VHH binders against Protein AAR2 homolog. Designs and how they scored, part 37

Target 1, 357 residues: Protein AAR2 homolog, of Caenorhabditis elegans (q09305)
Amino acid sequence: MGGALPPEIVDYMYRNGAFLLFLGFPQASEFGIDYKSWKTGEKFMGLKMIPPGVHFVYCSIKSAPRIGFFHNFKAGEILVKKWNTESETFEDEEVPTDQISEKKRQLKNMDSSLAPYPYENYRSWYGLTDFITADTVERIHPILGRITSQAELVSLETEFMENAEKEHKDSHFRNRVDRENPVRTRFTDQHGLPIMKIREGYEIRFQDIPPLTVSQNRVGIEYSDRLYRLLRALGGDWKQLLAEMQIAFVCFLQGQVFEGFEQWKRIIHLMSCCPNSLGSEKELFMSFIRVLFFQLKECPTDFFVDIVSRDNFLTTTLSMLFANVRDSAHAGDDLKKKTAQFKQYLTNQFKWDFNCD
Below, E stands for the ipSAE of ESMFold2; O stands for the ipSAE of OpenDDE; V2 stands for 0.75 times the mean of E and O plus 0.25 times the DockQ between their complexes.

## First folded at step 17 (VHH; framework vhh_7yz9_2)

Design v2 (from u1 with H33Y; at its last look DockQ between E and O 0.72; V2 from the best seeds 0.00; counts 0 for: pae E 2.7 > 2)
Fold by ESMFold2, look of step 17:
Structure v2 (fold): chain B 357 residues (1-357), chain A 121 residues (1-121)
Amino acid sequence: as target 1 above (357 residues)
Amino acid sequence: QWQLVESGGGLVQAGGSLRLSCTASGFTFSSHYMGWYRQTAGNEREWVAFISNSGSTYYADSVEGRFTISRDNAKNTVYLQMNSLKPEDTAVYYCAAGDSWFYDESEMGYWGQGTPVTVSS
């Protein structure tokens, strides 16, 4: 159970708590929010007393892969999701402004069916998500579908045919299909199998990391140009890069989506290889260290041993970061101190050897 | 003051039957999910069965087809009918009640003291 809460937290929740109605979801199935998941009971119809801010909600039917979503809850908000048994997913239900008072009265009658948010881990959750905003969620979250490892796939041929039908319907055009080559080799791989991709709108919209540009006078590993181009694509807002690092981690940790792990690694690698940016981007690097420290600190031991640490990625990549900060003429003393403390933590906690001393 | 009191445990030969009972007081029995758990020496407690307010029943794979959980809300009592008993069923059996929205063991708010069951070869 959630245990005893401080009176200050109880008062805050009374005044500010949000609601999630999760209607029609089967019993004896997995439902979770943030760090905690459960097997649903017959009474379960949702959650109450959800603290304002970003949360990750997820579920699984009959041991299927999890499906989930991020949502930025406003104080007192009532979010309604209805389970669709046929499609095995949930759908949004809007609560019109003129119906909010009626819905709140209905919540009184439902109170015994709404479980309280599990506050025991809330401060840790806030630390995992504190850069994520409503705009971050809107930009990255799939337009269609949900956060899931369960891929919504379509062949390139099917996508081409759907686009051709759309163009024929919307405007008169001539089909450009090559009649002299009736085999559609454009849609198959080297083995003759259909090329498959995630259907449009169902992908997690992670930001692409800009490719390395060729430079004649570059010496050593230096990705600051890639970092600056990425920051420009994010509107100059370095907090959005860390927000994406946080979303990627949660997608992997709680959503069980491997692409989140890959994006998390790509961001860490980029940040570890920017020695020329350590002075000018001080706040970004200080915050990056804090974000990564907290992610590694809060990672469950089994998850960490079996997945995160099974290769040398972190030790190799962070060795580059530690060496770059140590040797920088531009990095301030506070960044050097924070980085050294982080290195010592990792050495003590995980017995890792960073061969950059 | 709430209570869950198990009874009906004892010694039985393999292939035999026992019926466990658990009587509740001090809380609204009809509004709770009820379950049975068991624990052998040196092992973690394991789930056996539970029954919802509407009578939906769920069983662990190791007992499905042999055990039947039932409830009588008028008597505030949950039963576990154990048939075709095996030596592996030897354990202390606990009843539990959850006033929560979830079936998880950690969400069970009320626990009995346990009743021992021994199945001899």
Scores: ipSAE 0.300, ipTM 0.651, lowest interface PAE 2.7, mean pLDDT 83
Fold by OpenDDE, look of step 17:
Structure v2 (fold): chain B 357 residues (1-357), chain A 121 residues (1-121)
Amino acid sequence: as target 1 above (357 residues)
Amino acid sequence: QWQLVESGGGLVQAGGSLRLSCTASGFTFSSHYMGWYRQTAGNEREWVAFISNSGSTYYADSVEGRFTISRDNAKNTVYLQMNSLKPEDTAVYYCAAGDSWFYDESEMGYWGQGTPVTVSS
């Protein structure tokens, strides 16, 4: 029984909340924001009372791949999206500053067509995204403004050709890139298959995890140097690493983006293999455990099964983490306690065995 | 007081047909989209079909092509014509009404008491 918010709160949220208009959105389609999705009805034209902050909006038409975007909503902001049936995507509609008042008036008239933000899920959303900032979104979000479950792949050859065409637009020389040109061999893998990549502008711009250095290959699984290089790349702000972890998780969970899952795993793996950093980066690790705990706790059962079924990754990786923390001379008592509790929780909840025989 | 009353349930042989009716009272029928749900013992309620205010119809994949939802606003009644019934269609069928922005079970404001449908092999 989602208890009706008190009228005072509703009024406050209406006044201070943001609006999302989704014009022309088809009926009986999936529409979601943050931790909740619906099948749209005839009345649906958007959302009202969106709390200020970072949100993830996503949609899927019929059986089409899910598309979405992150947005940092400001108080009272009106974001307008228009669905394009031909391109099967949404387009941004800019509201000029001089028209904002008029738009606000229109919103009042459209109030019955705007669904309220689902506040029953806001706590969960906040917990899943509390490190994500506007800067994080700006850094990671695809340039072309969409996060897609189905990556737009382009062959390197195609990209090369397109770029060549762009460079030669000024020269009438339709250089027929002779399809037989040996240059084709440069864009095939060892099996002769075209090398595919995500088209420029559509990629989620996750931070690259630094590679292992030759010197690190000799010593046990110690990735502290890699962690520090990563942190430096993130401007020395460890919170941005966790923010990225959260974005990656949301991209996977709500966006159904596999790359999100991959980045999420990479980060967890890195963090689990840094015994020498457990003291120096105590706050990071404490927060890391918190973030991961919350992600796993809030993960739907079906989703969790999928994660576990695909790879013993979590069990193996977390076993390393737990062992590293337990055996660390640098880890504080608080981190050890927190980690032990986390381990126990996972053991009890999921019946995982972390004891490395 | 709002009320939805289902009727038309019963026993039918596989391959047979059945027509369910749901009559609404106590609210503006024409302003609500109507839906049918079904539930079996031990399982969650599942969506079967929706009909919008404007008459657009939507079906679950499991019943698409076999079931037809329709409405008569003058009679405040929604219908579910069920053809080519299968044992798997055995369930209690519920009528629901909604006026929300979404066609989700959780968004339905009114529910009937249900009518049982049994399809015998």
Scores: ipSAE 0.541, ipTM 0.783, lowest interface PAE 0.6, mean pLDDT 88
ESMFold2 (binder alone), look of step 17: mean pLDDT 81; pTM 0.820

Design v3 (from u1 with G109D; at its last look DockQ between E and O 0.01; V2 from the best seeds 0.00; counts 0 for: pae O 14.6 > 2, off the site)
Fold by ESMFold2, look of step 20:
Structure v3 (fold): chain B 357 residues (1-357), chain A 121 residues (1-121)
Amino acid sequence: as target 1 above (357 residues)
Amino acid sequence: QWQLVESGGGLVQAGGSLRLSCTASGFTFSSHHMGWYRQTAGNEREWVAFISNSGSTYYADSVEGRFTISRDNAKNTVYLQMNSLKPEDTAVYYCAAGDSWFYDESEMDYWGQGTPVTVSS
């Protein structure tokens, strides 16, 4: 972060970089973007020279869990977030169109309070996020909340009571039971504890992986029908599947959200069990291998050992992928070569044995 | 030529107190935030306390309520009052100065030589 940028890159980023104003954020608190975080100082008011594209911005006060958001920055964009110390959240501040020129002039006066984007991380970050688009972010991002490990939980009973109150105000209902169609709701689990769920609008909107359907033609482990149905749910755009894999990984890695890790694993498992799709979906599988390679290569060693490799998931699941590609009559030579190189990398780097019988 | 010189370290019984000082020269003291860090053998340095150039103070959880950082810009000096000392406070204590957006150790421009503190049981 010091003065490490080459002059030609500094000039490019000066002309094309975006700004994030992060106003009112407390000192001595954690603020980060992408791979890097810091403890904020007195003069910190935001970032400058942010390369266009998708970034993950996050913060934490005291010992609270991180909260964060994805944003697709346009060249020269000025994004303004204002911290509310009472609520411990941030809100967008729109810049009125007629005030944009004045805001840009104010940015020149604020230059010493804006830290530069940490460019040393950018190439790696791009490789972790290059399928993510603005549309991806809008589809997956929580409607009401932020990316956080601290789930907004509510009991089924509380949510029921709140919905009944809202319907009463909107429609003049007199009670919580419809006299024409009464519905009894169970509010406790098998142990008598309140059933809890993530409050509506606060969940990360990961795509559901379709369940297996009954098929008379299925032989062995073959999930190509699940892959096809998932791709249809994504509008036929296989790049959005990889974008979700990338968001899920970032949510886990930087957002510290375990739901991201579970979705990441579900996608890898699905992709590893589709031998009949290896020909027709060549670009998807080639890109999947690259995405996964970068994720595993860039994962911090302590994080990888302590969390990612804790069980047999990767070795078991990727053994299926490697065998399916090796033995496929459908997979082209390029995919077989890339997969074999990836297998060799994992064997050498992590000493995993994919040939164990 | 800049200089940060710590003093006030030594041996103290658990429950006792020490006051560290760090005198600066060769840079504009009042424009810099100041910090105290400590290090035990074989471990990375850990931050202890920061004081901004405007006088706002911040503490690590392990020392909050026991340690007080202060500054005297007229004397170019930062202090660390250490009360209710525990054996785990035993370390070499360093002062540091920075003029940056961030308080992280990597963002500090100037470092003192360190002053040892030993807290006996």
Scores: ipSAE 0.547, ipTM 0.809, lowest interface PAE 1.2, mean pLDDT 84
Fold by OpenDDE, look of step 17:
Structure v3 (fold): chain B 357 residues (1-357), chain A 121 residues (1-121)
Amino acid sequence: as target 1 above (357 residues)
Amino acid sequence: QWQLVESGGGLVQAGGSLRLSCTASGFTFSSHHMGWYRQTAGNEREWVAFISNSGSTYYADSVEGRFTISRDNAKNTVYLQMNSLKPEDTAVYYCAAGDSWFYDESEMDYWGQGTPVTVSS
């Protein structure tokens, strides 16, 4: 029973909620925000009553890859996107400050074409993203403003050529480099294939996890030093690490971005291999368990199966976490208890075996 | 009170044709998009086809090219012409109406009682 918001709340959100206009969005296409997606009808022109905060908007036209973006909505904000049919993407339409009032009037006239934010899923969304801040989004979001399930790959050769063309715009040397049939690939891998990279500006800017130092080749998996280096890179704010974990998860779950999954795994792995940090970073680990628990709990069954089927990664990695916490002299009783409960939950829910032989 | 009444279901041989009709009453038909869904015992309801207010049509991949949805606003009726029927098309077919922003099943406001279609091999 998607409990209808009380009228008072509806009114409040109508007055204080943000708006997203999606101009020219095609019909019968996938449109989503946060934890819910739809097939758009003729009447759809955008969303109303969006609660202030970070949201993830995504769409897919027909069988095209999903594209999306994070946005930190302000109260009463009007965000306008325009769909470009030719490029099959959305573009930002700036609303000048002096036109905001007029836009608001227009919105009133368009009210019937604006779908309300799905508040039935807001709790879930909030739980999945409660560490994500505007700063996090600014740090991680692609510069060109799109998160795509299909990476925009460019060969190093192509990039090189494009850059060369930019530098030589003034020189009539139209090097007719047939971009479609580059004769000599300058940048090839060991197999002779072109080296591909994500085009500049389209990459999700996840924080790099520091590599192991030679001195850390110790007999046991201890990554505490790596964790500390990572935290330093994040300005000493451990919450930003969890925010990144949440963004990564959303990118994977809703954005269908594989890189999101990879970063998510990297973070979990790192956190699971830091027995020496369990005392000093107690709050981080307590919150980490909470975040992970919520992610796994809220994950759709089909998605979960995919996660588990791809790699015994999660079970193996979490086994390490559980063992490390259990055996740690530095871990407090509260962390041990929480971790034990989490372990038990996973065992009961998914019938996972975490016993490290 | 609103009502959607389906008709035209029955038994047909594989390769045959049926035409389903759904007549609406109790709401403004012309302002609603109309859809057909089908359901088999033990399975989830499946989307078959939609027709918008403006007459745009959409089909599930499984029926595209074989089924045709149409509407007559003067008669408050939506039709599903089913050609080249297959045993896999055997189901109870439901008519639905909605005026929401979305074409999802959950966004439909009105549902018929369904009409059974059986395609024999």
Scores: ipSAE 0.592, ipTM 0.812, lowest interface PAE 0.6, mean pLDDT 88
ESMFold2, look of step 17: ipSAE 0.526; ipTM 0.800
ESMFold2 (binder alone), look of step 17: mean pLDDT 84; pTM 0.851
ESMFold2 (binder alone), look of step 20: mean pLDDT 84; pTM 0.853
OpenDDE, look of step 20: ipSAE 0.000; ipTM 0.223

Design v4 (from u1 with H32F; at its last look DockQ between E and O 0.76; V2 from the best seeds 0.00; counts 0 for: pae E 2.2 > 2)
Fold by OpenDDE, look of step 17:
Structure v4 (fold): chain B 357 residues (1-357), chain A 121 residues (1-121)
Amino acid sequence: as target 1 above (357 residues)
Amino acid sequence: QWQLVESGGGLVQAGGSLRLSCTASGFTFSSFHMGWYRQTAGNEREWVAFISNSGSTYYADSVEGRFTISRDNAKNTVYLQMNSLKPEDTAVYYCAAGDSWFYDESEMGYWGQGTPVTVSS
């Protein structure tokens, strides 16, 4: 029963909340913000009363791949997007400063066409994204401003050719590279298939996890050095690592982006294999457990099944984490307790077995 | 007080036809989107058909081509013409009304009591 917010709260949210106008958005299409999505009606023209902060907006037209974007909304901000039917994407419409007042007036006139932000889901959203900052979004968000479930892939060959064409704009040299003849692909994998990559500008700019520098022959998995290198790359702010973990999770959960899932797994794996860092990075690990707990608790059942069905990654990786924390001489009692509770929760809730045979 | 009253349900043989009606009262019918939903015992309610306030129609894949939703604003009534009925169509059919920005079931503000439809093999 989505209890009607008290009028005072509504007024406050209206005055301080941001607006998202989505002009020309098709009917009977999926529109979502943060933890909730809908099928749009004719009346829908956008959202009102968006709380200030980072949000994830996503949409899908009919059976098309989901596209979305992160945005850090300011209080009273008016963000205007326009749907382009031809390109099947959204475009930014800049509101000049001198037109803001007029836009505000328009918003009043359009109030009946603006849906309120779903505050019933805000707590969940906040819990899932509490480490994400504007800087995080700026760092990770694709340059071209869209997060897409269907990656725009380009072959290295194509990219090479395009770049060559750009460099040789003046030379009529029609590089007759028969783009259709796979046999002449310069960049092929071991199987002879074209090497594909996400087109520049469309990639989610996740932080690369540093490679192992020490011979893989070490007795036991210890990635603390990799963790420290990663933290350095993130400016020494461990919160940004968790922010990235949260973004990755949202990209996967709401964006349906596989790369988000991959990065999420990479981070969890790294964090689970750093027994020597459990003392020195106590706050990180405490928060890491919290973040992961919340992610697993709040994820939909169907999503969870998907996560679990994929190679028992979580059970295996978390078993390592639990063992490392348990056996660590550096881990504090609080971390050990928290981790034990987390383990117990997962055991009870999902009937997972973490006993490393 | 708002009210939606369904009628027209009953027993029909497979391959037969049935026309459901839902009459609305207590609200501005023409301003509302109308939908038909169905539910069987032990299952979740399923969306069947939707007609917007502007007259746009939408159908679930399972009934597309067989069912037709229509409305008469002058009579405050929405109809579901069901043709080529199958045993799988057996359910309690509910009429719903909504005036939200969205067409989701959760966004429907008014519901009827339902009318049973039984399709015999």
Scores: ipSAE 0.408, ipTM 0.706, lowest interface PAE 0.8, mean pLDDT 87
Fold by ESMFold2, look of step 17:
Structure v4 (fold): chain B 357 residues (1-357), chain A 121 residues (1-121)
Amino acid sequence: as target 1 above (357 residues)
Amino acid sequence: QWQLVESGGGLVQAGGSLRLSCTASGFTFSSFHMGWYRQTAGNEREWVAFISNSGSTYYADSVEGRFTISRDNAKNTVYLQMNSLKPEDTAVYYCAAGDSWFYDESEMGYWGQGTPVTVSS
């Protein structure tokens, strides 16, 4: 059956839930929100009763790669997206404040075309996203385009030429230095192939992990300086690091975006290699363990077996984390206990051996 | 109560044609999207075609160009014209109806009992 809610919760959501109008989206195509997706029918024009907070909305035309976006819904919000068949993406439509009453009347006429939010796993979804805020979404979400594995790519040579043309139009005094094709040799890899990048404005704006400094190589694997610089770049707000870990995971899990998987792995690797930070950053590490535990617990079995567990990244990387915490003079007893419990859970659930004896 | 009754199945040689029909009763047929599914022994039921209440049609890749779904709301009947049949089309064919926002099998509220189709040669 469904995820039935108590009557008082249903009534609350009916009165306070948000709306998504998803207009002009083709039939027999994939549309989804959070954990649930469907093949759209003729009746479908959007969702109602969306609980306030962050959600991930996504779609796919005829087996094309998914296109998605994060949105932090406010209570009663009416979000309007129009599908553009030519560009194969959706565009925002603002609802002017003087038209809110008419839009609400339109919603009443459309009620039978609006599907209710699928509440059966909302609590699990909240647990995957609970550090994500509206500010997190605004900082990380692509300025142009959407979250998709089908990224807009350009060569570095092409981007350089387009920027030169833009600067020429704007300044009228810029010199062109393109005689033959001199920039092609400057923008190739070690094998002479063109270097490709995501077109400006289309990238998911994940925070860069700071590079190692030369002075850090005097002592084994120790990335605490990198962690501190990253936290500083986030305004000292360690919760934003975990929010990014959560966005990265959702981008991979629901958005099917490789870039999200790579950022998720980079964050886990960084956090696993900071033995000198385990005392001073106790709350961050305690929360990191909870976030990772929940991500692994909620991961669909097929997804986990086929992708997450194949390359031994987690067993190798978490073995370092567990050893670092166990052996730390800085880590408190509560962190040591929490990580030991997490290690035991993973050992029992997945039969992993972490080489921590 | 509601019924969906399929008919028109049978034995046909490869390259031949069959026309399946499904007659509905006990619900407002014109408000429902209709679909055809098929199932071979020991396998999951697979989608074949949909037709919306307004007449828009959609097909699985394996049958597109060979099968045509249509509906006659006055007769409460949906049809599946199957041309250029192949042995791999051998299955029990089921008619289904739904009034949900979605065409997914789990969203279909009404199912027929099925009509067998065998394609020999």
Scores: ipSAE 0.453, ipTM 0.784, lowest interface PAE 2.2, mean pLDDT 83
ESMFold2 (binder alone), look of step 17: mean pLDDT 83; pTM 0.836

